VH-VL binders against o60147. Designs and how they scored, part 157

Target 1, 175 residues: o60147
Amino acid sequence: MLEKNKYLYIFRHIQTNQVLLSQGNVLKKTALFQLPYPLQKPVAPNGMRPAKLRKDHWVPLLKVEFPNESMFQSVFMQLLNYRKYRSVQPLTSDLLKLPIPVRRRKIMRQEVPNTIADLADILNKEKFPENSVRLQLSDKSDSEYADWPPSVQIDSEEIKLSRGFREKTTVDEAR
Key: E = the ipSAE of ESMFold2; O = the ipSAE of OpenDDE; V2 = 0.75 times the mean of E and O plus 0.25 times the DockQ between their complexes.

## First folded at step 6 (VH-VL)

Design z14 (framework fv_gimsilumab; at its last look DockQ between E and O 0.05; V2 from the best seeds 0.00; counts 0 for: pae O 10.0 > 2, placed apart)
Fold by OpenDDE, look of step 7:
Structure z14 (fold): chain C 175 residues (1-175), chain A 121 residues (1-121), chain B 107 residues (1-107)
Amino acid sequence: as target 1 above (175 residues)
Amino acid sequence: EVQLVESGGGLVQPGGSLRLSCAASGFTFSDYWMHWLRQVPGKGPVWVSRINSDGSSTTYADSVRGRFTISRDNANNTLFLQMNSLRADDTALYFCAKDQFYDAGGYFDYWGQGTPVTVSS
Amino acid sequence: EIVLTQSPVTLSVSPGERVTLSCRASQSVSSNLAWYQQKLGQGPRLLIYGASTRATDIPARFSGSGSETEFTLTISSLQSEDFAVYYCQQYNNWPLTFGQGTKLEIK
């Protein structure tokens, strides 16, 4: 199990751009608890937390390889804390003027850049050894959302995961 | 018990090639970064190359870049170092080492006994 | 690369003595420093990591201190089995680098 303990995967929803953190390349149902409860019972893409995990609706955003599980856990927990902190912050007057569904969509659209920025901020504070953390992005342009510390080595190759959380094969490329 | 056993060392002529192997046991090999280091008698160890857990990332010292290739076979718990275009200054005892990152990364909790490489005409 | 300079190069000591070894870095390595013991015919053995944390199964007589550019390995009471070469190693920056070593020999 090559993905054990020290690999962070961040997934985004293909429609809502919501973000889920995962240890390993397989997204678990429990990851949905990272999402807030909807005020009403909507289903994705309009809902905050879908009732069921649809793996095919989530694609990898980035993969981070840490030196060890402890470092992974530290960063993982901090990321969750950052998210929680944002969730309890007062909404701006501009957002409050918007209908609730529109407001929710606008907030969700910010999850990807916010999460990437959070990750960079956390890593900057941790001051890990140079090139000790390997970052692989599904889209290299996403790295521009933040300034990365010397501890982060950005991989030149993109993540080779397909929907369903498996490595891309020649069969997948033909689809 | 963790064990690292290097093999493949020997005498080669300048410009020659050699492939070193390191057999690992006593731990989950695929979970750890692995390294090659070398040491000249009477000198300190010199880092040569590293490879991450799944082999997707490799790094080399400037002195060996383009000539040496590190690889691993996790199914067989084996680390490799392909050495090409060998030079006299590559002569050393070569160690494989297990990386350990408890707090910070880049130190080695286990070393092999080494395999000697001599490059001479 | 970061250069680590160890001192002294050789130290002649007797069993029971307190021994202090120094390692100086050419630039800051924070606390990302390890110490190793190497006996003749053997690979290095990890003693200390994180500048001051003893590795598993390392006797209490070994201790590490320091940060940034100055580091010290101390053996509180030298034992007969402690005669060896000791190396410091930084893992703050790539490439990883070692000191030239300090040899402890019997007086």
Scores: ipSAE 0.010, ipTM 0.603, lowest interface PAE 10.0, mean pLDDT 87
Fold by ESMFold2-Fast, scan of step 6:
Structure z14 (fold): chain C 175 residues (1-175), chain A 121 residues (1-121), chain B 107 residues (1-107)
Amino acid sequence: as target 1 above (175 residues)
Amino acid sequence: EVQLVESGGGLVQPGGSLRLSCAASGFTFSDYWMHWLRQVPGKGPVWVSRINSDGSSTTYADSVRGRFTISRDNANNTLFLQMNSLRADDTALYFCAKDQFYDAGGYFDYWGQGTPVTVSS
Amino acid sequence: EIVLTQSPVTLSVSPGERVTLSCRASQSVSSNLAWYQQKLGQGPRLLIYGASTRATDIPARFSGSGSETEFTLTISSLQSEDFAVYYCQQYNNWPLTFGQGTKLEIK
């Protein structure tokens, strides 16, 4: 009897702070289509295959454990849609004053706090049972980007670094 | 042009088995989540099962869990649904469908034409 | 599970008319709602997703609106090829669910 599809893994790009969501512990190259800028990656589902994934450029941001698949699927779907809606929202006047490369860099850097805030917002709206959702972070200070509902228990143990100074990644787990 | 073509449906007695196939073309099949849905004439579609891009993750509707098995052959761009212990209420037109997003966004940009499955004595 | 109720069940109309189809959800689905068109002998065709975004190659006469629990699909000037059954689908909560459909038929 195996339980499946109850973990959500979120990864952060080490240089840009862009975020990728994964339903499993293996970060797949198809996740690159989640990136919000059309010029960086094909957006159309029937388009060309995404560019090569450099797994060494992505590190774990957080891991969420749900008690069942239904809760996991609902949160995962809502989180993907929050990201899509955010990417099509009109830019603020302050951002529009910036040169395009500077603007894009600034937007990308906000993906980490925005994703964490989105996750917390979804969990607050769903009203899941107390302590039913377990959250583990690579950096515990990232939990401060949002107010968490009673349904969330933040693990005291951070995600460990693998060999040397490299954080554990799905590359290490897929071995 | 994206195309999905189902086959393998037919008439079968209760307790019997059928294997459905879906031949995919016009997109990189190995990059997408794929789904099976079914529809009784005059009613809306009902989601049945899904499989991720490499086949390592599968999910089933409660009504078919333990009886149906979804699988895929990425080398030949083919999706399968093995249906065992068929019941009268499994009677429907079965569709394969492509997910809109690479990580299963939950809505379907392309569907096949369907293959009919009738479970009756 | 979330129940989607479509109205009317059947609508008899003439080409050139403006038609409005409704979809009501039993609880909020935000804007995570899609619309499909299904013709006899064919699988459904995606028309709208995200409540209001037209899918690729869908004519401009189709438009979607609404949020939360109340959604509308509008066809501004009905063409002969638009006679079909239309379904709404939510993808906000698991399991995925569809409405019962609205059939457009020739008057």
Scores: ipSAE 0.465, ipTM 0.766, lowest interface PAE 2.0, mean pLDDT 83
Fold by ESMFold2, look of step 7:
Structure z14 (fold): chain C 175 residues (1-175), chain A 121 residues (1-121), chain B 107 residues (1-107)
Amino acid sequence: as target 1 above (175 residues)
Amino acid sequence: EVQLVESGGGLVQPGGSLRLSCAASGFTFSDYWMHWLRQVPGKGPVWVSRINSDGSSTTYADSVRGRFTISRDNANNTLFLQMNSLRADDTALYFCAKDQFYDAGGYFDYWGQGTPVTVSS
Amino acid sequence: EIVLTQSPVTLSVSPGERVTLSCRASQSVSSNLAWYQQKLGQGPRLLIYGASTRATDIPARFSGSGSETEFTLTISSLQSEDFAVYYCQQYNNWPLTFGQGTKLEIK
């Protein structure tokens, strides 16, 4: 019934390049809790959570279409757990040498490539049918962060929506 | 202190209906996905259903789809499971559980004590 | 769906002993495995998530290890309150599944 349950939506912050995952085509404020710390904390090992969700600061990064709910739920859950696991890892000694603002920016810059690599790793490990998963990117060059399995078909058309993933619904022929 | 308290279990005949409730406290209930699980004595828990934070998305195990309905009342911090067309193999101890993420993460940091449901002809 | 097989089914041990419990997955679950303890008349209690990370307020005598398909829960020095049933649970693939349990009983 709801087409959202078959689509994974991923957003990027226009300034920080932080990433948020969504089950729906509109970010909910609770998505911010995917980021490990509020900005008001004096030290943030992995990155900073904004105090409020400013929807004009989050743009589409990619969209993934799955043929059923079970595949979607498996991939979404694994992505969230990859991000949680990364957020609790000790920082490397090289990162700890950096001033805190520089360290934060370096960590945040990695969220886009890390998320795309995580997605590809998950899809490579799953035994999904050939061409069963459609990937659509806002910038097709971002697909180069990973090697994709035969199950993934990368859409030739980039995401055209300028703000968010909301695609206005075509009115049904019958009401 | 996080607490989850199930209620509404009992003895019911096959084909009957029952509504379970779960009262939540000690956390911001409206931020979290909530689940129902069930357990037959001597066996591991079995996942039954989940509902997202605002109630707009629900998912069910195949064995209960079309018969059970999960819902929530965020104003009163209460989770519900409406169980219709009950069968003998629905007999179990039913738990509500809190997902450990603000969104679904798939493992449960807090569970209730359970409410027993017996379906017997 | 992923089947989790726990071994042994029952383990009789004395307090103070080191205990290891096994969980085998029918396919890789990466490190997305949790362990729970369930005492008589209670709901399950989360012990370990991410295969090896202790949950809040879990004593250091509990430790988890493993990845992919083979996982263990170790209790380094068994206490009297540790006699219970232990379950593993995977959250790598939908639907979520649990093992059949290992009962830890007093010798």
Scores: ipSAE 0.466, ipTM 0.793, lowest interface PAE 2.8, mean pLDDT 86
ESMFold2 (binder alone), look of step 7: mean pLDDT 94; pTM 0.954

Design z15 (framework fv_gimsilumab)
Fold by ESMFold2-Fast, scan of step 6:
Structure z15 (fold): chain C 175 residues (1-175), chain A 119 residues (1-119), chain B 107 residues (1-107)
Amino acid sequence: as target 1 above (175 residues)
Amino acid sequence: EVQLVESGGGLVQPGGSLRLSCAASGFTFSDYWMHWLRQVPGKGPVWVSRINSDGSSTTYADSVRGRFTISRDNANNTLFLQMNSLRADDTALYFCARDSWGESYFDYWGQGTPVTVSS
Amino acid sequence: EIVLTQSPVTLSVSPGERVTLSCRASQSVSSNLAWYQQKLGQGPRLLIYGASTRATDIPARFSGSGSETEFTLTISSLQSEDFAVYYCQQYNNWPLTFGQGTKLEIK
């Protein structure tokens, strides 16, 4: 459901470093469709995705405040397209030499730096007004994965870790 | 099997420029993030710059930002570091190194190319 | 930035001895710590990553342990080719940082 807001929330999986994008501060189960690699064995041509959202396994990575809703939607769409593009690229010979679990771990570990780099690339291409985009990180050192344009102001305060989701509920039980 | 060979170092005066090259072989270069690091004799390595696999994202140490430019040519398996406005404290042995799948530890390094900035 | 302090700075030992090198971080780096060996005239060689995982083709006499802020590299039976400088590196936080090194020299 489309929401009128100007904030992008990005979450990181505490074990795998996989990344999820959200239009709100609460992750919904549908966000799992963003994941490039299923954690389960492939049983269909298009593979499998995780069956459940574990609220305690996803922590905030960063929050972006945009000047308006249209620019938020544009950047959000571009980030989703960057993620889709990366997920459909063929595996190279060096990656194919690695055992499947090692290969997937290496690819998943790249999602945090790749997402931050993609965000910076999009913002460098968009000519936003100086200091109009506010970036707040859970770990400020993650900002070093990219060079930011003059439109970006990095907040000195880091995002505090939370216990998970409170407003939107309904998570499948661990079975 | 995996080899990284740096070149382009030399003696240069303060304010001068140098372009370093790193020739990669024995692996699919376009799969890997690459880094430049430097080392003063008797001291530990210092990270300088990083480039991702397709060259769309670069990051620099604060001390070199605005003066150095990292780039890559995936068709010819070559990594570059363009160094401008060189200062005496840029004097070091410069290494290229292969990132371990985005984790930012280095599974292979070159032999290094020396850069000396002095009058 | 995270400061890595290695100890001792220099260690004089004989072949066959067990040596332990320490690396201390100024704040937690989890298990995101690597160890490198560097010989005169050569680039560093990866020995250990993830605090305790041996890199490819690294002899079994090399082992790593530790987590958070305290890490050790152990060489169980020192060989003549092991005389070198050893560096730890953290990759938990940017900027990436290295220790100042521990030099192993012949007694």
Scores: ipSAE 0.006, ipTM 0.549, lowest interface PAE 12.1, mean pLDDT 81

Design z16 (framework fv_gimsilumab)
Fold by ESMFold2-Fast, scan of step 6:
Structure z16 (fold): chain C 175 residues (1-175), chain A 119 residues (1-119), chain B 107 residues (1-107)
Amino acid sequence: as target 1 above (175 residues)
Amino acid sequence: EVQLVESGGGLVQPGGSLRLSCAASGFTFSDYWMHWLRQVPGKGPVWVSRINSDGSSTTYADSVRGRFTISRDNANNTLFLQMNSLRADDTALYFCAKTEYYDTGLDYWGQGTPVTVSS
Amino acid sequence: EIVLTQSPVTLSVSPGERVTLSCRASQSVSSNLAWYQQKLGQGPRLLIYGASTRATDIPARFSGSGSETEFTLTISSLQSEDFAVYYCQQYNNWPLTFGQGTKLEIK
């Protein structure tokens, strides 16, 4: 894995079920700007738009390995567009009937299934080669939120807790 | 009040087709994941298929994959199950059901529509 | 797929009694377990989800407990409308699976 940004890491907040996308196995503070709810008050409360990144509160949800950076970039941008689209849609009448805190909790809890479904939808639309995209989950049951195309190979081994290191291959010693 | 009303069941020959409908009311249909389940009298329910809120993602039980197609019409608050290549073991009462979240149960079900596959 | 085994298969009880129904999973389902009530000619009604959380409009006499592989539904004081078949369901792994049911009948 010499190419940069061929891995997509998706993280889940352990309390709120919010999702963050990362271009590597290190979750950066700037990822907090991915959190939807652009129609909410500009000042973000704790939990929905965290004031600072607490890495211990975010666990890996899923890791996607692409054959090359071009395919990674295409899928990553499409996922960000799906999330942006959801954030600007009008709230439904059922959601508007709920108190604001209950409404926020309800929206947050749907991010994991929505993100997985979005990923699968994008991969189904793309015509990638068979078994070219490797999917590794923290909980394999989460793969059932979607039907995966033939291009996807689901790893039998679940994700081990990330220690913040980038996954890369380099020739460290040539001697 | 939340209501789900199934229709389209009936008697069909092996190898035949049926299209089931589920009319939803009392909630914002386009917000929720929907399921089809079936039940043989005297036995527990069996999950058949699931569709996400906008219809872009579907999943199927192994026994029906390739034969059944789940779809939805959010403009008319209707869920569908197109059943092809029906077999005797598809005979059951078919229910539609709503899920609020992935981490909750099926919060509302219809009363079911009977499907009998027999010659 | 995860197999759910319910016990007893049939329970004959009188109104006012405390009733306990069990559900055992073939492997851990964490707390991702729901309970349903089904009356003759009707679809199932959600009672409990997340092993212990009561669904909307469900009376306080219904309570759930357990985790991993062993779960219990308790009805603290049985009423006449509670005679039905009860099913447990796991949503930890796909496909979703249900128990075979426990039939609660009048003594």
Scores: ipSAE 0.000, ipTM 0.483, lowest interface PAE 15.7, mean pLDDT 78

Design z17 (framework fv_gimsilumab)
Fold by ESMFold2-Fast, scan of step 6:
Structure z17 (fold): chain C 175 residues (1-175), chain A 120 residues (1-120), chain B 107 residues (1-107)
Amino acid sequence: as target 1 above (175 residues)
Amino acid sequence: EVQLVESGGGLVQPGGSLRLSCAASGFTFSDYWMHWLRQVPGKGPVWVSRINSDGSSTTYADSVRGRFTISRDNANNTLFLQMNSLRADDTALYFCARELYGDSGYFDYWGQGTPVTVSS
Amino acid sequence: EIVLTQSPVTLSVSPGERVTLSCRASQSVSSNLAWYQQKLGQGPRLLIYGASTRATDIPARFSGSGSETEFTLTISSLQSEDFAVYYCQQYNNWPLTFGQGTKLEIK
């Protein structure tokens, strides 16, 4: 039977390098809730949340294909947890000495390497079968941000850089 | 005020069908991932199904896969659960719940529940 | 699936007391644990998420702590409205799972 929801789509902001996760190949405005802030007001003025979801400012970073829904959901949930954990950690002394706008930009620009490193850490921890997880990147050099486990197969074909992922999904093929 | 109101529960014989509804108000329904959960009196809740904000993605608990279908009508702020081939062990209070921060996995608001009894 | 075990099953206490509820996971759930309060005839109410973050409009007397497999919910000064059943929930792995509950009853 056709398996839905086995793809993880990751997008990056072209100016800030902020990252959004999606289960679909295009971003929805609800994706902004994947970058939660404490219910208390943000410690930094204007926080790290984009003021508005502008779809034309987000491009594909990578796509992960899992063999089934349960593996996808487990990794997706853990990745969201890693991102939330990072958002509440105390700032280093090096960051605290920087002016707020410079500090904010530096933190945002670490989202791509941090997300890739977190994904690799989760995949290393889960001990999935060899070559069971397919990773497709927009820029293969981004794979250098982490050491990948034997469970990961990096696709030879790069993702087209455009709004959304211009690929048929398993669901699209069924319909 | 955020409010979720379930309806459609009742008594049904094994093998029968029921369609549950959840009417949402007090928030932008189309922005949130929604879930159905069920609870037997005296026990903890059990997750049943989830649907993303636009209805393009659904997931089901192993025990209900192939029998239940979750759907939503964003124009009318309503969540649905179509339950087919009902079994005695589907008997429970059924809750709809809103996910705090889309796809976070925890629920900031729940309805009051609608009872489903599968018995002959 | 991850099994969550809560203790004690039932706790008889008086208003004003400090109460501590425990939740243990069968395997690590990191900090991906939420706590809910459920009163008779009502749906659950979110108290804590991320093991220690209080949800909107939750009184300061409620606090959560712990990580990995051992978690605690503390009510620093029990109020009459706090007599309810409390559930922990993990969202680290699918399927999402809940504990069996701890019932707080008046002594």
Scores: ipSAE 0.005, ipTM 0.512, lowest interface PAE 12.6, mean pLDDT 80

Design z18 (framework fv_gimsilumab)
Fold by ESMFold2-Fast, scan of step 6:
Structure z18 (fold): chain C 175 residues (1-175), chain A 120 residues (1-120), chain B 107 residues (1-107)
Amino acid sequence: as target 1 above (175 residues)
Amino acid sequence: EVQLVESGGGLVQPGGSLRLSCAASGFTFSDYWMHWLRQVPGKGPVWVSRINSDGSSTTYADSVRGRFTISRDNANNTLFLQMNSLRADDTALYFCAKDSLYEWGGFDYWGQGTPVTVSS
Amino acid sequence: EIVLTQSPVTLSVSPGERVTLSCRASQSVSSNLAWYQQKLGQGPRLLIYGASTRATDIPARFSGSGSETEFTLTISSLQSEDFAVYYCQQYNNWPLTFGQGTKLEIK
């Protein structure tokens, strides 16, 4: 019914600031494989199935609208790989000096600025047409984490956290 | 143990139809994107179609768009590919594959393949 | 679409030898490259993703390297079960594409 595979939905954890990427406006359990430090223990000893997902703990960070599925797929794959690359990188000597819980908290807090910077880097490298990509943020100040290319338009309207990425209802429209 | 078992391949005349099935086990099928790929002997695999975890979104290679339909039955852990208006160049081994790398990228598990031959 | 060219097309080798397979992309794929092993009558098996990360349960003798347009898969000490066809795959750009394969044959 709605046009699919042209939107990238990015979520932020309300306590840890960890980030999850999604092709849909609702997170799936498999998104937890993106996390290097899962919030819950694996269900199975083999670690094949992701830990339990608490959807109420994840809020919108930003939404990206692409003009076509090809551009969406290219950017989405590259962004996932940037995040995966970071998760397996050797820790810096400064981070290794910190106790494990402090180190993990510091790394997690940086996921929001890192994800936004990665997105901008990918969009700058791809050289898409002017004004072809639309960004809508929950907090417009988060756009300051990066320099955006001419291909990007930042929406003046912020995402309302109380609604998440959910569709407008008749009641919402009346307000 | 993750297993994907394809069936439904065979010999068909040009313009004919076939329905492929892929029976999945050993993982939570409804949580993963699934793909169909095909391979001509001696050549590399070619991506054919993709379906997301709940079946609400599908994508097709340009060469099969409008002729093939991918679908899934999450209650019975089965993936399908309905192939209509078959052409000689659709002849290949058809594989179902599980998406492994954060919804896209590498395919961590593949089936054995089911042969499809389109010939008069 | 991005074209992946593998070399050599066929390589005849003996068990115990060090083997290097190459994959060249027509344009940059960053490090978004996977390697697969395919044996006769079987579907492909994921070996490497992200150009250099071994998949689960893949033996340490398999290693990947490279970035941008030039990639290599190395098998440090070839075992009898390693005779197969090897494919590279990029997942940087749509559509997803594979190389034509390198066949490892026993001498």
Scores: ipSAE 0.006, ipTM 0.526, lowest interface PAE 11.3, mean pLDDT 80

Design z19 (framework fv_gimsilumab)
Fold by ESMFold2-Fast, scan of step 6:
Structure z19 (fold): chain C 175 residues (1-175), chain A 120 residues (1-120), chain B 107 residues (1-107)
Amino acid sequence: as target 1 above (175 residues)
Amino acid sequence: EVQLVESGGGLVQPGGSLRLSCAASGFTFSDYWMHWLRQVPGKGPVWVSRINSDGSSTTYADSVRGRFTISRDNANNTLFLQMNSLRADDTALYFCARDHYTEGLGMDVWGQGTPVTVSS
Amino acid sequence: EIVLTQSPVTLSVSPGERVTLSCRASQSVSSNLAWYQQKLGQGPRLLIYGASTRATDIPARFSGSGSETEFTLTISSLQSEDFAVYYCQQYNNWPLTFGQGTKLEIK
């Protein structure tokens, strides 16, 4: 079916809080091109290459369901562009005062609130029908990083997944 | 190194069918979204169809919906476009292209194109 | 669908000149705009994406700018290999759409 691609899956790194966007419920190596800091040094003579993807280091942050693929694609492309725009902005004087490793950790930790704020900004600019976009979060308090438009419905249940966006099948794993 | 090679074009009469192939090499084909585009001499490219990395999602331009089917064979690094009920206005050079970086960001690798002519 | 209008349609220039090509969108595409170069008998070559980011192995003389509906591609010192047709393309909304192209030809 043409409308199968209407979900945006957002992952965060368990240690750095860096964020990866995915159109599928499993991360692909090419998603690593999204990172402002490579996880390992590039080996290609002509620039960026995907670093080794450690799937066990990435956990669900947020799942977004759109009413159709056109709306999904529009929001997804805008969100990637917002992230790229942030990476080229000049650093503030407060950040420049910090040692490089402290500065990098502080910037990386802000990717979660920044991504959520960017998503909300895009959805506020687009005029989608009321309750047409569904958000499901791993930690519902992360929704407080932004003010959401009437088009957004936040799911009452949090994501209960150990890896990726697969559902748990045992009682012990569902906690 | 990284390349896409189209084949399967030719001359066909209106109402006929053609199956285009695109052979990928030099990269992990199964990691990328793929597109088909077409171009008439002297005009810009026109997007025709796209398929995601595992083949579970496909999208078509309004003008080809219901007539064309995009598919892929990740085991053999090949992209396909099945074209049915061909019309004179489907005449064009057909390109396959790889989506850039992450899925949905334009196209960074294109083939050389395979010509399709629909005429009686 | 979003319509992209490029100007000029044809430009005759000499090597060494600074060249600016324009692309106008019928509605906002944010910064989700790419530029391609196409030479006779070849598929398009990606030059710029995200309105201003150069693709891998693209010479520094190529630069892009703009946002929303108004975009430019600049070639700071035209080389003989730069005579080609240039297309802009938006990836903000489905369907993906291209401009009609600007042809650079030798004066």
Scores: ipSAE 0.000, ipTM 0.513, lowest interface PAE 12.9, mean pLDDT 80

